Miniprotein binders against p73408. Designs and how they scored, part 14

Target 1, 371 residues: p73408
Amino acid sequence: MRQILIAPDSFKGTLSAGEVCQIALDVLAPEFDCVAHPLADGGEGTLEAIANNLDGQWQTVRVQGPLPDQTVDACYLWLPQEETAVIEMARASGLPLVPVGEHNPEIATSYGTGELITHAARRGAKQIQLAIGGSATNDAGLGLLMALGWQFLDSQGQSVGWGGQALGKVAEIIPPVLNAFPQVTVLCDVTNPFYGANGAAQVYAPQKGADPAMVQRLDQGLRHFARVVREFDGFEINFPRAGAAGGMGGGVAWALETKIESGFTAIAKLTQLEQAMAGCDLVITGEGCFDHQSPQGKVVGGVLELAKKINKPAIIVAGQCQLSQTVLPNVLKIFSLVGPDMPLEKALQHPQTALKKRLVQVKQYLIQSQN

## First folded at step 7 (miniprotein)

Design A10I
Fold by ESMFold2-Fast, scan of step 7:
Structure A10I (fold): chain B 371 residues (1-371), chain A 82 residues (1-82)
Amino acid sequence: as target 1 above (371 residues)
Amino acid sequence: SDEVEELARIIKYLAKLIKFIARILEERGDKDAADKLKELAERIRDLAEKFEETGNPEYLKQAEELVEEVQELIDEVKKELS
């Protein structure tokens, strides 16, 4: 029996990657030996996709919220077999936790995200995957670092405190002995530098509540902190990706000597996607984007690159695509949910039905192509 | 490998701590000890980067030897402060 790896992204706004896998299993498993491998790109649905791939245990911790007088119950994923925790900073320090009208990146802190890291370390985590999308903060991860034992002092020898306003006050840095803490990998797909016209404050602070004057103050704070870091150990913090999550990408990479990785790459490694694909005869991947002329997602793209590398054929199931096949040598066929028998509006209203219908066609195609 | 990356990060962080100690000594007027620690920290970081790139344990062994030299310098400073 032909062995098939089902490795899709979520169908955004309609079906989780796990739900896509379940529908594919229901259609294909009677005739084919199928392995479900739901994926994500580091954004919404990432913890759920990983939990479906691995034996995941949800952990809820009461931590500091983004506002100084706020506490929140934040959930992260513990993977006991992998000795890995997966943390989304937005669950502790995210923009959705702040009511409209109370957004203020000068005071918003990432301290609670650091408390999640500390909790995971105490639980036994040797590795942490830190997804940094959706932040309320522009503090370069200073709050997070303070929770890990870092001290940032002003010219009077007092703590600089929390928020983006603290960055411009830093005169002295005292690192902790960090021998007991896990390796942190930052997951990020934006390329913005730490400061400047395309930097953290200029591009992202307005959506976090900053007016133009505050954006200028925050950018100056990031520039000041970059200078202090350079004087401290020679590190150049103004690199592509460093601006992610109000500079947290740069701050964490510098302080913890860690890397910033794409969400897909980190998830693929964590779930051993390449090994799973090598054990199969073909891979079925997909995404539910209905506004694309062709599949262009990070997950589908990454799966196809891996399939090409190890010479495995691929089938794509996409929400909407004008192309029936790509120029990619390993792509056998592309199935679009939208077609003559499934108009766009019907596919949007009944995505489960649309997906099942196309998977039946995938099944028929595979039966006819089976040697 | 993940193991190589993790060990390299630990060694790079150690180099950061050595550089911090050097800064404290410089602020206290011991420029000679500070300069030696800064030089050792930079060499340790370079070896950690080479270990990360190649996975060759010889770079790890060389870094360990430099860490022993750091410990000897710190012990000398402790005796001067007694």
Scores: ipSAE 0.647, ipTM 0.883, lowest interface PAE 1.3, mean pLDDT 88

Design A10Q
Fold by ESMFold2-Fast, scan of step 7:
Structure A10Q (fold): chain B 371 residues (1-371), chain A 82 residues (1-82)
Amino acid sequence: as target 1 above (371 residues)
Amino acid sequence: SDEVEELARQIKYLAKLIKFIARILEERGDKDAADKLKELAERIRDLAEKFEETGNPEYLKQAEELVEEVQELIDEVKKELS
């Protein structure tokens, strides 16, 4: 009996990765030995996918929200066997937490995300996976770092305070003396540098409430902070990915001597995807948001590259895809939920039914290929 | 390995703290001690990077020896201040 690894991303807006796995198990398990391995790219659904794959414990902590006078109940995932915490910054410092009309990256702080890191460390985390998508902030992670004991002082020797407006005021940096701290791995898939035309403020601050004048002030603040960091220890903070989450990618990488990693790579390592795949004869992966302009997702791409590396055949189940896209030699077949037998409107209205119908075709294909 | 990454990151952070101490000493006018600490910090960071890349514990041992030199320098400065 073929051993099949079911390693999908979520079908954004319709099905979670866990739901995709469950439907695949229901269709395939009577004929095949199936292992569910739901995945994510560090964005929406990441904590849920990891919790479905590993025995995770939800932790709820009352922390500083993105606005100075705001407190929020934020949850993160504790993985006791792995001694790892998985934190989504958006749950403490995210744009959805800011009321409509109050978005302001000059005042929004990442302090609450730092409080989650502190709580996880106190719980015994040796590693922290920090997903930094969906931020409300343009503070280069200064709030987060202040929660970890870093001090940023102005020319008068007083704290610069919170928000993107604080960056341009930094004159002195005082790091905390840490005997030991958990490894923080930053998960992000954007390549933007810290400042400049393609930097954090110019590209992302408008969606966080910045008008053009504010964007210029924020970019100048990031440039000023980069100079202060360079004077502090010679670090060049303006590298690709440093601009993620309003510069948090750069700030955290510099301050904590940590790496920025793709969400898929970090989740694949955490869940031991390569080991799971090596134990199977075939991988079924998939994704989809039913958008003609959406590029091939990072999860499907990562699964396919890993399968190629260890010489495993793969099948793709996607919400919508074009056969004109590059197909790796180890890909046996691509199944699209949307097709002549399943219009886009019907697939969006009944995603479970659409996926089940396509998986029945996958099952028939696999049975015929054995004969 | 995760253990190699953990140790390397902690050693790099220690190098950062040593540079911070060097800056404080330079601001206080102790340029000779500051310059020595900056050099030691850079050498410790280089060894941490080699350890991270190779996993070879010999680089960790060499970094530990340089950290002892840092401690001796700091103790000399403390003695001069008291």
Scores: ipSAE 0.666, ipTM 0.886, lowest interface PAE 1.2, mean pLDDT 88

Design A10R
Fold by ESMFold2-Fast, scan of step 7:
Structure A10R (fold): chain B 371 residues (1-371), chain A 82 residues (1-82)
Amino acid sequence: as target 1 above (371 residues)
Amino acid sequence: SDEVEELARRIKYLAKLIKFIARILEERGDKDAADKLKELAERIRDLAEKFEETGNPEYLKQAEELVEEVQELIDEVKKELS
């Protein structure tokens, strides 16, 4: 009897990675020994995927929301055996928390994300995985850093306050003494630099409520802050990825002397994906992008590369994707949810049914291959 | 490797704090002490980076020795400012 690792991404907009695993278990487990290992790329569904793999404890904390007069109840995941907290900044400082019509990156603050980090540190975290997708902010993580005890002062010696508007006012930086503070790893998959035409404000501030004049002010603020940081300790903050989450990638990496890592790499390490895969005969992975021009996803790509490294065969179950010729040679077969028996519209309306039908075909393929 | 990364991170953060102290001393007019602390901070950071890349404890030992020099310099500055 074959042992199968089921290691999918979410089918975004339709099924969570956990739901994909459950449907696969329901179809395959009677004939095969199946191990569920739901994955994510650091975006939507990341905390849920990790919680399904590890014995995670949800922590709810009342924190500062993205708007100055807003408070929110934000959850993060505590992993006691790993002494690790997993935090999604969007749960405290994210765009979905801002009412329609009130988006404003000049005033939106990341302070609440810093409060989650402080709570996790006080709980005893030695590691914090900080996923920074979905931000409402363009404050370079200043709010977050202020919650950790950093002081940013203007030319009059007063606090610069919150929001992207504060960046252009910074004249003096006072770092805290951090005793026994956890290692923070930033999880991010964008490559944008801190400022400039391809920077945080120019590319992402419009979706956060900025008009063209505000975008220019925010970019100038980021440029000013970069100069102040360079004068402070010689750090060059304008590197690829530093622009993530309104410059939080750069701000946190600089301030906490930490790294920015891909979400998949961090999650694979945390959940011991390589060890799980080594214990199986076959890996089934997948994603549910229904855009027929969609390229291979980061989760599927990472799983396939790892499977090749340790010489494990793989099967892909995908919604509707065009896989590059860079697909690894140990891929046995690719199953698409959309096909002659399942039109795109029907698959989108009944994703559970579509996935189950394709997994039955996977099952039949595996039974024939076993005998 | 995780222990090496964590120790290197802590040493780099310490180098950041030393540079902050150097800046304060420079603003107060003690350029000689400020320049020495800046040099020590840069050397400590370089050693932390080498330790992070190689895991070689000799770099960690050298960084610890430079931190002792920083403490001695700060103690002497405190005597002058008292």
Scores: ipSAE 0.707, ipTM 0.902, lowest interface PAE 1.1, mean pLDDT 89

Design A10S
Fold by ESMFold2-Fast, scan of step 7:
Parts: C-alpha cells; structure tokens; sequence
Structure A10S (fold): chain B 371 residues (1-371), chain A 82 residues (1-82)
C-alpha cells in the first residue's frame, strides 16, 4: 500500500489547511496509507495548521492592544513536546484590532506582543516562533521590547512612551541585565529595509492610517532610531527584512540577537516536514490561488523543493493552475479545482465540493499509475 | 542545531551587555577600562559566531575564559571606586 503525505497550504478565503487534509483523508485513506501534514507560510491560518500537525495547546492572555487605552484577549499556541510557542503578533498588535477611522501608526504599540512573549517564557518556552504579519504598528518593536524589560529614554531621561512617534525621541537605551528569554525566531517573507523609499514607513505606514506627512515623520523616526542603535553597539539595523512589521524585524533581531526566517522554512523545520516526507512514497500538496494576478504561494514551492531534494514524487492540487508540468522536475500531475466542469464562481461558492471532485480524480490517477 | 543557535545567541547578547557597560565607563571618564571591555566584547562575539557556524564547543570554552577577564576588569573598577 502506497504511503501518501498530504501537505497542503490553506486555500485562502475558502478552506483551511486542516480542512483540505480532512477532505483528502476522506477520499484517499480507504485505498492508501495517508498522513496529514497541514502547512502554512506564516500568515493567516498558521496557528491552526501547526496545532493540527503538532499536539498544540491554545493559551489566551489579556494583553495591551494596539491602541494605548485598549486591552485584548489574544491567543497563542503552546507546543509542550517541542517546548515552543507560536505567536502571531496580529492577535495582540494587529491592524484588524483597530476600529475603522482609528488607525494611527504614530500611537499604535507592539507592547501586547511582548506580553505574549513574556507569558510564553513563563510557561517554559525554550523557543518562540513570532509571525509578524498584519501589524498595526510602526514602532520598530519598541513596545514589545519594553514589555521584555528594555528601557528607551528621551533627552530628559524619561520613557519615550509608545508608538511610532517614540522612535524619534530615543536618546538612551538600557537593556535588561538578565537575559533568560527563549530564542525568538521572527517569521517574515517581506524583504524591505528598515527605512528609506522601500522601508517600513514609506511602503506600509499608509495602510496603517498614515498620511504623507506622518509617513515622513515615521521614516525620520526610524532613521533616528537606527543612528541610536549604531551608537549603542555598532549594529546596522537597515538590512533587508528589517522593515517588516513597522521595523519590528530589525528591532527584534538587533535587541534579542535573533534571526528572521521565512514562515514556510520555520514551520517545515518545526513540524519535521522533511522527515515526514522521507517516510512516504509520494506527497500531495496544494494551495488555493484563484487569482491569476496573485503570485504562486511559497508553501507549494517549498514542498516541491524538499520533495526534489529527497527524490519524492509530488502531486499538486491548486485552485487555478499557473504552473507547467514541463518545468517541474518531480511533479507527476497538477489538478486544478477550476476547469470546464467547475467554473471559478462555483468553485468559490462550493470549495469542499470542488476539492472533493478533484481528489476523486487524484485517487483514480494513483490507482491507474500503481505500476 | 537549535541548541547551538540558542547558546550562540546568549553569548552574543552577553557581548552586547559588555559593550553597554563599556559605554557607561567611557561616559564616567574611564576610557582605558571602556576600551578593554569593547575589545573583549568583540572577541566574545567573534567566538559566538564561530561556535554558531561550526558547533565546536572549544569556542564556548574560549568565550568563557574571556568572560572571566571581563569579570576581573569589573572587579578592578569596583576597587577604584572604593
């Protein structure tokens, strides 16, 4: 009996990675030995995918929200066997938590994300995977760092306070003397530098409520903070990826001596995807890209590269097929949810039905190709 | 491995704290002690980077020896203050 690893991303806006796995198990498991291994790229659905793959425990914590007078109940995932916490900053410091009309990156703080990190550390986490997508903030992680015991003082020796407006006021940095923090890995797929034309404020602050004048003030604040960091310990914070989440990528990497990693790479390592794939004869992967203007997702690409590395064949189940089989070395076949028998509109309205229909075809293909 | 990365990170953070102490001493006017701590911090960071790349515990041992030199220097500064 052929052993199949089912390792999909979510079909964004329609099906979770776990739902994709369950439908595939329902169709394929009666005939094949199937293992579910739901994946994510560090964005929406990441905590759920990891919780389904590993025996995860949800932790809910009352923390500071993105606005100064706001508190929120934010959840993160605790993985006891891995001694790892997985935190999405957006659940504590994210744009969706800010009411329409109240978006303001000059005042929005990442302090609550730091409170989640401290809670996870007290829980016993040795490692933290910090996904930094969806931020409301442009504070370079200052709020987060303050929650971890860092002090940022102005020229009068007073705390600079919270928000992107605080960056331009920093004159002195006092690190916590004792560092018992777990290793933090920042999960991020953007390449933007800390400041400048392609930096955090110029590119991302407008979606967080900044007008052009505010964008200029925020960028100047980031430039000022970069100078202060360089004077503090010689660190150059203006590197590719440092601009992620309003500069949090740079701020956290500098302060905690941590690395920034792609979401897929970190999740694949955490869930031991390569080991799981080695134990199977074939991998089925997929993601729901229904918009031809959208780039191909990173999960399918990453799974295919791992499968190629260990010489495993792959089947792709995708919302719409944008890839040619002639350029994919280890891909046996690509199945698109959208086709002559399943128009785009119908696939979007009935995604479970569309996926099940294609998985029945995958099953038939596998039976025919057994020899 | 994750353990090698975590140990290297901890040593790099220690080097950061040593540079912070050096800055305090420099602001106090103790430039000789500050310069020595800066040199030790840079050497400790280099050893942490080598440990991170190779996993060789010999680099950890060398870093520990430099940390002892840092402690001796701090003790000398304390005596000067009394």
Amino acid sequence: as target 1 above (371 residues)
Amino acid sequence: SDEVEELARSIKYLAKLIKFIARILEERGDKDAADKLKELAERIRDLAEKFEETGNPEYLKQAEELVEEVQELIDEVKKELS
Scores: ipSAE 0.656, ipTM 0.882, lowest interface PAE 1.2, mean pLDDT 88

Design A48L
Fold by ESMFold2-Fast, scan of step 7:
Structure A48L (fold): chain B 371 residues (1-371), chain A 82 residues (1-82)
Amino acid sequence: as target 1 above (371 residues)
Amino acid sequence: SDEVEELARAIKYLAKLIKFIARILEERGDKDAADKLKELAERIRDLLEKFEETGNPEYLKQAEELVEEVQELIDEVKKELS
């Protein structure tokens, strides 16, 4: 009897990764030994996917929002057996939390994300996985660091305050005295440097509300802060990935000596995906839209690459498939939910039914191909 | 090994704090404690350099022991300042 690992991403807008796994179990488990392993890439649905794989406890904390006069209820996931907290910065400091018309990266702060980290540390976290997608901020993580006890002072010895506008004012850095602090790993799938033409402000500040003049001020602030950091301890903050989340990637790496990993890689390690896959005969993976893109930053791509490395066959179930003529390694067959028998509108209205129909076809394929 | 890398980063962070704490102790007139912290910071840096050059976990273990001594001094200073 075949042992099957069901390791999908969410079908964004329709089904969670956990719901995909449950439908697959309902169809396949009567004939095969199935193991559910829902996944994510560090973006939307990450906490939910991890909670389904591991024993997790949801924590809701009242924290500073991205705007100075804003307070938000933000949740993170506590994993007691792993002694790990998983935090999505967007839940405390994210762009969706900012009202339409009030987007402003000069004043938006990451302080609330730091409050989540502090709460997790007090809860007993030994490790923190910090997903930094969806930020409203361009403050290089200064708000986050201030919540952790770091002080950034201007030339008059006063706090520089919050937001991207504070970066250009920093004259003195005072680190906190820490009795114990968890290890932080940042989940990041972009390669942008801290400042410059491909840096945090130039590339991402416009979507956060910056006009061209503001972009130039923010980039100048990042350059100034980079100089101050270099003078403080010799650290070169302008490296690939440092520009993620308005420079938070760089700020946190410098201040907390943290590692930056791709979202999929960090989640795969945390959930022991390779070990789970090694114990099975084949893998079924999927997502809402599959195209012939690089596996970097994609769950399906990461699963397929891992399956190939450990010599496991794979089946893909996708909402829509946009494949080129290029051969996909180690893939037995691809099943698309959308087709002549299932138009896009019907699949969107009845996603569970659409997925079940394709999984029945997967089951039939597997029964017929025992050779 | 990820655990060893994480420990080395934690020790680097603590070494960074030692210089700042030494300055605060000098300002408070506790020059003996400041000088001891500076000596410990130099010894920790030397051990981390040897660890990075050789990969020998014994140097990392020796650095951990010095970090415990530093933490005891920091806790004493923190108690006096609060």
Scores: ipSAE 0.017, ipTM 0.455, lowest interface PAE 5.6, mean pLDDT 85

Design A48V
Fold by ESMFold2-Fast, scan of step 7:
Structure A48V (fold): chain B 371 residues (1-371), chain A 82 residues (1-82)
Amino acid sequence: as target 1 above (371 residues)
Amino acid sequence: SDEVEELARAIKYLAKLIKFIARILEERGDKDAADKLKELAERIRDLVEKFEETGNPEYLKQAEELVEEVQELIDEVKKELS
């Protein structure tokens, strides 16, 4: 009896990774020995995917919201056996928490995300996985760092305060004396640098409420902060990924001496995906949209690279596939939910039915195959 | 390996703090001590980065030895101020 690992991402706006796993289990078991291993890329659904793989404890903390006079109840996942907390910054400092018409990256703060880190540290966390998608902020993580004991002062020796507007005012940086906090790994799949035409403010600030004049002020603030950081300890903050979450990627990496990982890489390590895959004969993975660039920085791509590394065959089930033919050496077959028998509109209206239909075809393919 | 990565990051953070102390000393007119601390901090960071690049634990050990030199220098500065 073949052992199959079901290791999918969510299907874009229709099905969670957990729901994909459950449908696959319903179709493929008991004919095959199946193990569910839902995955994520560090964006929305990350905590839920990890909770489905590991025995976690949900923690709810009242923290500073993205707006100065706002408090929010933010949830993070505590993994006691792993001594790890998994935090989505958007739950404390995210764009969805801001009422329509009140989006303003000049005043939005990441302080609440820092309060979650502090709470997790007090809980006993040795490691923190910090997913930074969905931010309301363009403050380079200054709010977060202030919650961790960092001081940023203006030319008059006063705190610069919160928001992206604070970046251009920084004249002095005072770090906390002891780095007694857990190791923070930033999870990010965008490659934007800290500032410039492809930087945090120019690319993402408009979606957070910035008009063109505000974008220019925010970019200038990021450039100023980058100069102050370089003068402080020689660190070059303008690297790929540093622009994530309004520069939080760069700010946190610099201040906490940490690295930025793809969400998939961190989640795969945390859930022991390679070990689970080694115990199977075949991997089935999938996502809502698979195209020529999908293997670079996506869940499916990561699963396929791991499968190739340990010589395991893979099958892809995708909502839509933009590749007309299989060009990947370790992939046995690609199944698309959308096809001549299932138009896009029907697949979107009945995603569970569409997925089940394709998994029945996967099952038939596996029964007919000897290797 | 996790503990070794944590130690490497802690030493890099110490190098950051050493540079901060050097800036304070420079602002207070102790340029000689400041320059020595800046040099030690840069050497410590370089060694940790070489460890991260190569995986050779000898670089991490050398970085830890330089941290001891920093403590000796700070103790000398404290004596001059007492």
Scores: ipSAE 0.613, ipTM 0.861, lowest interface PAE 1.4, mean pLDDT 87

Design E26K
Fold by ESMFold2-Fast, scan of step 7:
Structure E26K (fold): chain B 371 residues (1-371), chain A 82 residues (1-82)
Amino acid sequence: as target 1 above (371 residues)
Amino acid sequence: SDEVEELARAIKYLAKLIKFIARILKKRGDKDAADKLKELAERIRDLAEKFEETGNPEYLKQAEELVEEVQELIDEVKKELS
C-alpha cells in the first residue's frame, strides 16, 4: 500500500491545515496509508499546525498588552522533546487586541512579547521560534528587549519608555548579561527594510492607526535608532526583513544576534518534514488560493522544492491555479477546487464539500495509476 | 548544526558586550584601551561567523584566545584604576 504524506497549508478564511488533513484522511485512508503533516508559513494557524505535528503543550501567561494600561492572557506552545517554545507576538502585542479607535503605533508596545520569551526561557527553552506577524507595534522590538533586560536611555539618562515614539529619543543602549539564554529565531514572510519608502512605518503603520504625519515621525524614529545602533556596535539594521513587525525583525536580529528565517523553512525543520516525506511514496499538498494572478504559496512552493530535491512525486490540491502540470516536473497532477462541477461561489460557501469532492477525484486518479 | 549555531550566536553576543565595554572606556577617556577592545571584538565576531559557516573548531579556539586577550586588557585597565 502506498504511503502518502498529506502536507497542506491552511485554506485561508475557510479551512485550517488540520481540517484539510482530516478531510484527506477521511477520503484516502481506506485505500492508502496516510500520514497527516499540517503546515504553515509562520502566520495564522502556525501554533496549531506545529501542535498537531509534535507533542505540544499550551502555556498561558498574563502579560502586558499592546496598550500601556492593558494586560492580556497570551498563550504560547511548549515542545518538551525539542526544548523549544513557539511564540506568536500577535497573541501578546497584536493588532486584534487593540479596541477599534484605539490603534496607535506611537504608544503600542511589544513588552508583552518579551515577557512570553522570558517565561519560556525560565521554563527551560533552549530555542524559541518567534513568529512576528500581526503586530500592533512600530517600536523595533524595544519593548520586547526591555522585558529581556535591555535599557534604552534618553539624553537625560532616563528610560525612553514604550512605543514607536521612543525610538527617536534613544541616546544610550545598555545590553544585559544573558547567562544560558535560549536561541531566538525570528519567523518572517515580508522583505521590507527597517526604514524608508518601503520600510516598516511607511508601509505598515497606517493599518496600525498612523496618519501621514505620524508615519513620518515613526520613520524618522526608525532612522534615528538605526544610526544609534550603527554607532553602538557597527550593525547595519536596514536590511530586507528588518522592517517586519514595526522594525522588530531588525531590532531583535541585531540585539539577540539572530537571523530572520522564512516561517515555512523553520516549521519544516522543526517538524522534520524532509524526513517525513522521505518515508512516503508521494506527497499531497495544497492551499486555498482563488486568485488566478497569485503565484503558488510559500508552503506549497516549499513542499514542492523539497519533493523535487528528494525525488518524490507530488499532487497539488488548490482553490484555483493557472499552473500547467509540465511547469513542475515532479508534480503528477494539479486538482483545482473550482471547476465545471464546482463554481467559485459554491466552493467559498461550502469549502469542506468542495475539498472532499476534489479529494475523491485524487483518490480515483491514484487508484487508476496503480493499474 | 544547532550546537554550532548556538555557540556562534553566544560568541557574537559576547563580542557585542566587549564593544559596550569599549564604549564605556572611551567615554571615560581611555581611548587606547577602547580602540583595542573594539578591534578584538570585531575579530572575535569574524571568527564566530566563520565558525558558524564551517563548524570548524579551530575558529572557536582562535576566538577563545582573543577573549583571553580581552580579559588581560581589562585586567590592565583595572590595575591603572586602582
Scores: ipSAE 0.702, ipTM 0.901, lowest interface PAE 1.0, mean pLDDT 89

Design E27R
Fold by ESMFold2-Fast, scan of step 7:
Structure E27R (fold): chain B 371 residues (1-371), chain A 82 residues (1-82)
Amino acid sequence: as target 1 above (371 residues)
Amino acid sequence: SDEVEELARAIKYLAKLIKFIARILERRGDKDAADKLKELAERIRDLAEKFEETGNPEYLKQAEELVEEVQELIDEVKKELS
């Protein structure tokens, strides 16, 4: 009996990675020894995917929301055996938490994310995995750092306050007292620098509610803060990935000496994906891309690279797949949910049914290949 | 290795905090102590980077000796404040 690792991403907008795994188990487990290993890229569904792989405990904390007069109940995942907390900043400081019409990166704060980090540290975390996708903020992580005890003062010795508008006012930095603190790894899949044409404000502030004038002010604020940091301790904050989450990638790397990893890499290490894959004969991975412009995702790509590294065959199940020269030689077959027997409209309306139908075909393919 | 990178990162963080202490002392008028702490922090960071690149524990020992100099300097500052 073949051992199969089911290691998919979510089918975004339709099925969670856990749901994909469950459907695959229902179809394949009677004939094959299957292991579910749902994955994520550090964005939506990350905590759920990790919780499904490891014995995780949900922690709910009332924290500062992205808007100054907002409080939210935000949850993070505590992994006691790993002494690790997994935090999605979007649950405390994310764009979805902002009411329609109130999106404003000049005032949105990351303070609540810092409160989650503080709670996790007090819980006993030795490591924190911080996923920074979906931010409402362009504050370079200043709010987060303030929650950790950092002080940022203006030329009059007063706190600069919250939001991206505060960056241009920073004249003095006062760090917190020397204490033991967990190691923070930032999960980040963008390469944007801190400021400039490809920087945090220019590229991402518009989706957070910034008009062109606001974008210019926010970019100038980031440039000013970069200068202040360089004057303060010689750190060059304008590096690839520093622009992630409105400059938080740069801010926390500077202040906390964080490691920055791709979401997939961090999750794969945490869940011991390579070890799980080595114990199986075959990997099935997938994602739910349904339009012609949707490229292969980071999760599927990472799984395929890892499978190639350890010489394991792979099968891909995707919403709509176009053949690419980047497909690795160890990919046995690609199954698309959309095909002659399953038109796009039907697959979008009934994704669970479409996926099950294709997994039945995967099962038939595997049985024929074995016998 | 992952352990080497993790430990190097922790030492770099310590060097950063020493620079921050130096800035506080500079703001309070203790320029000589601040300048010494800044130089020690830069040397500690350089040793952490060499350790990260090579994995050679000799760089850790050298960093530990510099941290002892930092502690001596902080103790002198405490005496002057009391």
Scores: ipSAE 0.238, ipTM 0.663, lowest interface PAE 4.2, mean pLDDT 87

